# VH-VL binders against o27280, part 310

Target 1, 266 residues: o27280
Amino acid sequence: MDSMNVPEVLEIKRIVEESESVKTFIFSWDFRREVRPGQFVMVWDFRDEKPMSVSLIDPVRSEIGISIRRVGEFTDRVHGLSEGDLLGIRGPYGRGFELMGRDILLVGGGIGMAPLAALADEATARGMRVDALVAARTADELLFLDRLEAAGVNISTCTDDGSCGFKGFAHERLLTLEENHDMAAVCGPEPMMFQVMRILDERDVPAQLSLERYMKCAVGICGQCCLDDTGFRVCAEGPVFWSQELSRVREFGRYRRDPAGRRVPW

## First folded at step 11 (VH-VL)

Design Z25 (framework fv_libevitug)
Fold by ESMFold2-Fast, scan of step 11:
Structure Z25 (fold): chain C 266 residues (1-266), chain A 123 residues (1-123), chain B 110 residues (1-110)
Amino acid sequence: as target 1 above (266 residues)
Amino acid sequence: QVQLQQSGPGLVKPSQTLSLTCAISGDSVSSDSAAWNWIRQSPSRGLEWLGKTYYTSKWYNEYAVSVKSRITINPDTSKNQFSLQLNSVTPEDTAVYYCAREYPRDYYGMDVWGQGTLVTVSS
Amino acid sequence: QSVLTQPPSASGTPGQRVTISCSGSSSNIGSYYVYWYQQLPGTAPKLLIYGNDRRPSGVPDRFSGSKSGTSASLAITGLQAEDEADYYCQSYDNSLSGYVFGGGTKLTVL
């Protein structure tokens, strides 16, 4: 068990530039170790450690991929690395997605498509029909379209500016799509996920949502996700939660907490 | 269709070296995604994994701790086979020995097995 | 003893559901994939389940695998006479740095 908590120093085998701000770092992986779509790893650059979702699970090539968006000092340093450089990887951690039924809807916003791309590969390998709604601010920020197409996924796009596909937000596009799926998986900005969840609940489609901010809770670092305003305790490890679990959390989609524990609107 | 065919002696004396060969058809011993395993089975110990060999950019071997000091698993690309050598055998090494493929390596388990070779260690 | 614990025997009649358990620890099943093998009398083991719950091509959907925590199970629905065999679970153990097998379960069908 201790070996799962110690970072393993791995060589960057390949880097895929997904967009101007997103890269996927690919590592050799021992697939005797369980890893599932929706799980995350801790990435260590020998100075700081951050949780990152697993975005590629390829047992045939013995590779995992981790997609990282450039948003700050840590991610800027990691983006400066090259093939052959080293990173520490610890994990995987957290609850992965569960698959059920014959068809699934994926709804992803921005970097939230990363764990959903891994899920799409798994769902198609299991013989499921996969529909993906891929949302971003602009066309050049839509992620994983070529990979999803190669996997046989039926793709719909939307952009805030109308530069690709439907002009508008993910939930607006969802209202124009067919209503019958056995399940859905959702990952992206929390306000987007809240709106999408409401529509799926009205359609009686069970949904799983992946919340980046709960990745620290899964490894025992942050206690702020353990109690909501109604006194309901969220006891399950994140980052993946069923919509029924999240509907009871008052702050989901409405506000978040800063480092001081204060409420900040989305 | 991949097939594994085993050959080697059925009787080995204590302290000698046990040597078995597994010939591969329908695949290459140097296939990047495959690993080539030896497993044995006895009534007293059940199924026991002994080790494996595989090729990526170079050859690698992994051995079970219980036999690591006595075991060698060697690929032979010219004959498309891999072998097991187990030194200093004792009666406790009496077992049915199997070769087996993992494909893809690590994830899928042992998808193709040889027929098995009963090896008795006795004087 | 075996590192992974299975019941030594199980039995059922045609058409019934039978479940075979496999219990381990955090050093094996808790962190690593579980595999199941079927061994018919006089033959080599055959891969029945990989990746906890996945079937190779040609394995009937009557066979299913599951994993929870440090334990795994193999379920056989619609039991048939030809299912009479020994069943073995397998995982990897990080403290032993190698694959480990259960002791096997002999399934008898009336």
Scores: ipSAE 0.555, ipTM 0.785, lowest interface PAE 1.9, mean pLDDT 87

Design Z26 (framework fv_libevitug)
Fold by ESMFold2-Fast, scan of step 11:
Structure Z26 (fold): chain C 266 residues (1-266), chain A 123 residues (1-123), chain B 110 residues (1-110)
Amino acid sequence: as target 1 above (266 residues)
Amino acid sequence: QVQLQQSGPGLVKPSQTLSLTCAISGDSVSSDSAAWNWIRQSPSRGLEWLGWTYYTSKWYNEYAVSVKSRITINPDTSKNQFSLQLNSVTPEDTAVYYCAREYPRDYYGMDVWGQGTLVTVSS
Amino acid sequence: QSVLTQPPSASGTPGQRVTISCSGSSSNIGSYYVYWYQQLPGTAPKLLIYGNDRRPSGVPDRFSGSKSGTSASLAITGLQAEDEADYYCQSYDNSLSGYVFGGGTKLTVL
């Protein structure tokens, strides 16, 4: 327990540029230590520490990957690093995805495809049929299409502006897809996840959704990790939740929290 | 197919050094994804991992804390084997000793085992 | 004493489902993968399960592994006479900086 809460200083082995705003940082990993799709790590640049989802789990090459979108000062600094540079990695933390049945639907929006790319690898390794709906605002923001194709995943795309695939939102595209699935996994903006969850519920497909909202407290003891009226702590209870659990949370899909913990509409 | 063949003495006197060898066929001791383990088994302690050796850009050895001060595991690329040396043995070191491969190392477990060597530490 | 705790014995009849537990702590099973080995009398252990729940080629699908928190379980469905053997769990222990094994479970089929 104690050593799992101390950052390991790891060398950046390889950097993959996924898009203009997203890079995947690849590190050697001791795979005696368990890592599951849907879990996150704390990334430390020796000034600040931020939670990042694990996007690659490769025990054959002894590698993990962490995909980071450039959105602020911390991520700008990390994006400025090169192969051979050092980062602190602590974890993994959180509840990962569970796999069951023979076929799975993945629905990802933007950077939400990162944990789902790792899940796709695990599902295909287990012999499952994998269908992925990859959504973004523009074609340039669609992520991991080459990885998913290489893994044998059946891919559908949509963009808000119509620059690649279906023109529209993820839930609108999902309504045109009628393949039956034993389960689904969803990660992306919370309003997208809410709409997708409603469609999957109507189709009687059990879904797991990854909530990345308040993952700042890796030990799960801060109030920022609480999901309003249910008392769920994202770091301790999540970040992955079943749709049945989230359907009882009044806040889900309607409100977000600001840095002070105040409820704000999406 | 990969085979591991063990050799070494069946009787060692207290305070002496135990020396065992594991010969590898069908794989290379310097395979960059393999790790080469020594494990022992006794009625009193059950299965006990002793350590491993593996190669990436150089050789690495890791040892169980219980034997760390007395143990050396050495690869030999020219003979395609690895050995165990355990110093200052006591009757507590009496056990069946096994060599085993992990491939790929870390995640996949010990997939190939040697036949085992019974070592008795007695005067 | 063993770092990982297994029941010393288990039993079942042909066709039955049998489970063997393995209990640890946050320094081992809670953070590290679990492996299972079968040992027939007079032979070396044979790998049955790696990565908590994965089977090597050649291991029948009636053997399965699972893990919850700091405990793991080996399940054998459709129990057969040839499954009579000793079963060992294994994980890594961070406090000891090495692999650790359970004390073993002798499975009797009758």
Scores: ipSAE 0.636, ipTM 0.823, lowest interface PAE 1.8, mean pLDDT 87

Design Z27 (framework fv_libevitug)
Fold by ESMFold2-Fast, scan of step 11:
Structure Z27 (fold): chain C 266 residues (1-266), chain A 123 residues (1-123), chain B 110 residues (1-110)
Amino acid sequence: as target 1 above (266 residues)
Amino acid sequence: QVQLQQSGPGLVKPSQTLSLTCAISGDSVSSDSAAWNWIRQSPSRGLEWLGETYYTSKWYNEYAVSVKSRITINPDTSKNQFSLQLNSVTPEDTAVYYCAREYPRDYYGMDVWGQGTLVTVSS
Amino acid sequence: QSVLTQPPSASGTPGQRVTISCSGSSSNIGSYYVYWYQQLPGTAPKLLIYGNDRRPSGVPDRFSGSKSGTSASLAITGLQAEDEADYYCQSYDNSLSGYVFGGGTKLTVL
């Protein structure tokens, strides 16, 4: 029996307000059980279940954190919870990030910084040099800057409106960064990730990218999580992919799927 | 520096209770970050985990299924030690017994070990 | 019987690379972290690797761990005479609700 497919009811130990729209929910975790940056869990409020990336992995305090952006009915209900309340957690699921070399670049947009914050902690604990490019629409939506700074990460920021750091998009800021890296990890809106991937490919920097929209399936037995012409099942083989794998997927960065399964432009 | 020192009898008769203690220096048995383990080693069964005790808001104990009906692990905060009691021993319980710390608990493995106590179960 | 399977012996010559395997199942290594211990004759086991691939302070970088699926490996590069010892893997098993160890591998430096 696969015990990872059975939800466990956990008490909310602590809640961190990351921004006006994002909270991190912290739970005690049995660190005999493996959890890796880039993996996700299914969060169950006893009505609906949604996939959420693990954003904190702290074996010293025996805690995991799950960062949730308020965007709809489910997340509104979860944001209304308090310390001591209960949530169902199922998982973890998916491939985690792999670390190699001595230097890593993290490029995160919005809530995409959540899995990258966990990765930053692991990379720094391994003695890697970590540079992070943190992107958002506005300064108030930049996430995890204090946590990254505390970890010793070298931070660059950009906002669409210019309210903090570089005025512009992540890929435009990346073009102004001259330092080389042994690898990169990227998470954010798919059009941003596509542009960043192209630049990293030209620089011959191997990159791993995390695809949030494909986390709809929590178990690999469902066929709904296939990439266009590769046959990859994202929940079984993702959500983290190497850039070389994604460069051959025609819909990555160009199209999404509507509820009927039709391709529509981003 | 953290050290674990074991004490207890080296010879126990069949059907009696085996009792060992592990004295802790340089750390507290009630440290929220630590778990305190008993492991034994025999030529026939190799390394065998017996159980653990640890404190968060209250004390917890976990025991290996093979000994669960016969084993008790007790912390003693006043003496800063923890003990093992194993009831109804047989010659198959003959082993070197170790106490060990996990710190921090679960992820970091057993980083400090006692010196070991050879316990022989025979008439 | 050991729950985790290790070869009973391994050998190498000074300077070579030696790998020791540890095989389990989805109830243990497939879902839980792997640890490695070195035991010199007459001593308690010493932690070499935790968290699949992490070294405690004082363990030389010649020792490394890896994990793939339900199997783990300990690699020793630049083998030295003082590496001659017994090596044990450890994980947690959810069906047994407890820690489990491999049967141990006696490493001989030839």
Scores: ipSAE 0.669, ipTM 0.842, lowest interface PAE 1.5, mean pLDDT 88

Design Z28 (framework fv_libevitug)
Fold by ESMFold2-Fast, scan of step 11:
Structure Z28 (fold): chain C 266 residues (1-266), chain A 123 residues (1-123), chain B 110 residues (1-110)
Amino acid sequence: as target 1 above (266 residues)
Amino acid sequence: QVQLQQSGPGLVKPSQTLSLTCAISGDSVSSDSAAWNWIRQSPSRGLEWLGRTYYTSKWYNEYAVSVKSRITINPDTSKNQFSLQLNSVTPEDTAVYYCAREYPRDYYGMDVWGQGTLVTVSS
Amino acid sequence: QSVLTQPPSASGTPGQRVTISCSGSSSNIGSYYVFWYQQLPGTAPKLLIYGNDRRPSGVPDRFSGSKSGTSASLAITGLQAEDEADYYCQSYDNSLSGYVFGGGTKLTVL
């Protein structure tokens, strides 16, 4: 058995409260072991195991961070933990983002900024020009603005209520941005990602999109990880896909699946 | 501008202790993001990692299994250096010995190397 | 025998593309970063690639690294006479609890 398939019990070194609903849990990490932006780990609270994207990769401090939004029983329990408490971490898993060219656009909605924050750190370290469009419902739900600013990222914001930056949705803000990029990376609610993808395709900007909500198992043997038209398994073949791949998936941006596997529109 | 300078004898008799020192300039041996390595190179073994020392909240030493029973790597913060001691040497320990830095530790590989010291184990 | 397997030699002519492979297992390359070093005659090894595919400052972009599964590769495009050297891959091995090197590849520019 290799080390990626065995949970390692790690102490929570630090917790950063990103918003009222989002916390980043920081662990010491052995950076001999590979980890890339866009990958995820399985987080085990000794009762249940859930996939979470890596949001911080810091080789200088020997730390990784995992950002978790409070949305259910598992995440409520994890949010109740304190520094010094233990969690099981297994992985990392999945395809990471690929970086190409000299400039990149990041488009993130809500918790989708978490894997993009890690990508921003890597892109700036490689000398790329990074523009980020950060979207949320309100100013209080915009995530990682301080980290992005510290990394030298050019930031645009939009909120549904207009409390910070452009008033409107991410794709509406994107339409007012005239610059083209060598590539883009997108993560957030699937309807947002679908609209953003359409605009980037029309502008001939290759985009990578992260489908984190489909991550239900670590090895991709679970049917709930499968995308309808292409048969992709997010855990095994994603979670990061090129826009050209997703343009062939009829369910992307149009419907999701409930616990019984039935199609539910957005 | 980090530099590593090695010193120590180039000839050691069988059964004796091989001792080398690596002096550091431009960085601190106690830098918490660095690790300080000894590597050797011979025709029979190629490049062989021997071990490393590094500081976080305390000092850690890690050694290759092949030499673990005979090797000690010691940091010296007052002189800003680290040393290698290899006991009970045999002709098979004849090699060019290098010290090297990892920075940041683990991820970035060995980015700065000493000049190398040829050590011959012979009567 | 080295833990990581490299071809003992490789060759090319100026301007050509050359690749050097490094094969391991799940206990090393499959889970851990790969590094590449260039060693010119009479000198210490020089870090050429870290983190599988990244170049330190001062390394020309004609050198690139890649990793897939339990194997890694170093590619040199636009081969030059100055590239004639020994090349070594390195990773970590968790069963040995230590760093491991490939056996080295002697690159000859014809």
Scores: ipSAE 0.530, ipTM 0.768, lowest interface PAE 2.1, mean pLDDT 87

Design Z29 (framework fv_libevitug)
Fold by ESMFold2-Fast, scan of step 11:
Structure Z29 (fold): chain C 266 residues (1-266), chain A 123 residues (1-123), chain B 110 residues (1-110)
Amino acid sequence: as target 1 above (266 residues)
Amino acid sequence: QVQLQQSGPGLVKPSQTLSLTCAISGDSVSSDSAAWNWIRQSPSRGLEWLGRTYYTSKWYNEYAVSVKSRITINPDTSKNQFSLQLNSVTPEDTAVYYCAREYPRDYYGMDVWGQGTLVTVSS
Amino acid sequence: QSVLTQPPSASGTPGQRVTISCSGSSSNIGSYYVHWYQQLPGTAPKLLIYGNDRRPSGVPDRFSGSKSGTSASLAITGLQAEDEADYYCQSYDNSLSGYVFGGGTKLTVL
């Protein structure tokens, strides 16, 4: 379809199993329509729709990919689908990442590597030097390592249990890395992003962070996407924000909102 | 290297059918990553996209609304070419006509162009 | 009348930065990629920028593209005499279901 606001029913062309809990669903895409790393689409299984980040942007093959972690009823149903099955897709929506300078640091935790994998492809295609810090709880939950390596990305890993790379959290690993970068992009659990942001701010590295928070609207005109101190609408003004914007948000890294909009600790 | 060679009449009378051909070398008209376009250029209307043809599992044709009722774009795999037919021409169809490739389709714009054919519609 | 609006002319002196704008709407530039073409007199248009800001092989890096909202820009740094040409933007228009071009900008190097 020509309209961004009308779901297009697309056939699942290919499914890549990224881990026990993550799959990438690949669709043919009309690349007259712009798609940028950091944007999301609404995925509709003909019962519910949920926002999912675009994890692959491949105009040569005319393909987009959407990586989905199994965390609840909707994602369990989608994980049960096979190549040839249909899903509704509309979008893309949201602000994408901006690239500047000659070198970029990517810091991703878990499924947060999904939008960063798309960004890595674009940054590499533009001739940037790309360093990625990939974090997870265990080695089996590290995502996109083969894809990043194929793209020429310099990879550092860390796992909470020490099963691959540095034993510890992303921000602890970052403290042991001495490389200078013109910018950074960060996506993962909010407490991780908060700690990473603080280190990058101290190093005077401008960072963009992707907040893939609870959303019930695609155009950002409802309060469910609003952040506490700033009135940010994640769907309209995010999900990508500069670190300077997030440093003044009281709730960032401290608490989140449940589906009813109530504050809950991390 | 990919090259597009255009052929067809330079003078057409009003109410007749304009027929132009674009021969392809260095690529296949049935390449599933390409699309094959016709575009015209006139002082009064500037650059106008007329339509395109492309192959995935089957052939697709897309046409500009302004000419949709009069236009046909046909691929010919045996001769590795594609053609333009424009019916019921008027003096307003006087233009330089170009064929052009998109590769990859959709994202890359028109990367290779034919040399152009000036078509004058006059009696 | 073009769906995409470009200034009819632009000018600069050698070494200067020149910017050519292309303005559209949500039905075209706001949702779709923008491409730019250079046309020398008597020749076919040549692809100069694709996908908003990408250069084909052989296009110097002093040519760059950008897009913000419903507008796109072509920037030429270090302007040279051989840059004197007509420049066209192109996008797709959802309401017309087809490709659309700007009216063109004649760039004069003074």
Scores: ipSAE 0.692, ipTM 0.851, lowest interface PAE 1.3, mean pLDDT 87

Design Z3 (framework fv_libevitug)
Fold by ESMFold2-Fast, scan of step 11:
Structure Z3 (fold): chain C 266 residues (1-266), chain A 123 residues (1-123), chain B 110 residues (1-110)
Amino acid sequence: as target 1 above (266 residues)
Amino acid sequence: QVQLQQSGPGLVKPSQTLSLTCAISGDSVSSDDAAWNWIRQSPSRGLEWLGRTYYTSKWYNEYAVSVKSRITINPDTSKNQFSLQLNSVTPEDTAVYYCAREYPRDYYGMDVWGQGTLVTVSS
Amino acid sequence: QSVLTQPPSASGTPGQRVTISCSGSSSNIGSYYVYWYQQLPGTAPKLLIYGNDRRPSGVPDRFSGSKSGTSASLAITGLQAEDEADYYCQSYDNSLSGYVFGGGTKLTVL
């Protein structure tokens, strides 16, 4: 990544309402600059800067998309913007997903489907067979189903409340699926990712997991970032990690950090 | 299909202006998705990008730093062509000059090339 | 000197695998897509690879591209006599605000 890069002020070309709480902001992009699924950009509203995963990579239209869930003051301000308004974008940053083999499994929870939707587009464009397990609390929170279907992805759904597809959690649904995959990519709430990783590891399926909480570390903003027991510096390796790297991290799936850096159970 | 046809003098004297044109068929020079490039090639310097022009609501020009002070690339929508003007030439400007299209611009590389024009700068 | 570094020559016999390297820095290959061109004697360059590893229609699958960090490679499997040509890598350089090419590799098929 270019450490001297400054935010480029870009015009919002189009806004897609994905759900009541999620919007995708689409910008023209100079595709001389490489963008890979699993990477993120820093979005600047001229007051605050936050990392957001790239959810659409479309070189044919020269567009990137950034999907944002409304969860706080920054995202509320951004959701209030209209087509024609300006945002600062810098990046992309971080380690993207690696594609290997012919058959891939995607397991996404909530907004975690955003980077996986971009990966699904690339995998299908490369002739891979893609199976996606899309998980959410309720049917209204399942994201990108139409886009995945349009890409030719084989979709399974589950909701905690049973309002769409399998009633239960992603890992419970995964146990009912008998499918051989050459690799998997997983993104969503950390407890979900931990449970999914354990099942994939028992099936000897190599998996890549995206840890959104470490996106700032990948750009060198937090030089002190380190995964719990492994001693790995996240700034050099994240936000996407292989399951073999995370299987030895005691913190993963069990604890998060508060603003003071203290362990807090999930 | 798209075709690029080059024309211009093959001999230019030192200190004069080198002028080449690239005529486009099968596409429009003002196509929103395209960019129109000039590249040269010499045994001593290899392939060297000189600049490009493209249209998105207005015209943009980008030039290589090595020639920026001497170069102009001009689109001509009426004739569906674009030209290269290189001022104050020296023998080091002796090269085969190519025009080339990017389509779609940026990501897809230079997909269509002109035949090339050998330009010799000598007295 | 060329901004991107390629070996000046490479060689192989029919049926073999040949790899041509292209080395740069964070200001070019490390941040930008890599392209590969084939140039037969007396002709204009022809696009072989775009977007690091994608082939245009009509380019045989014997040609493949890859990129890791600040370096890229073109691989040719099942080498054929008609593959004898010059090969050039290309990227963009943000410090120069322009496209940059490698010095070229002359591939000889023995």
Scores: ipSAE 0.729, ipTM 0.875, lowest interface PAE 1.0, mean pLDDT 88

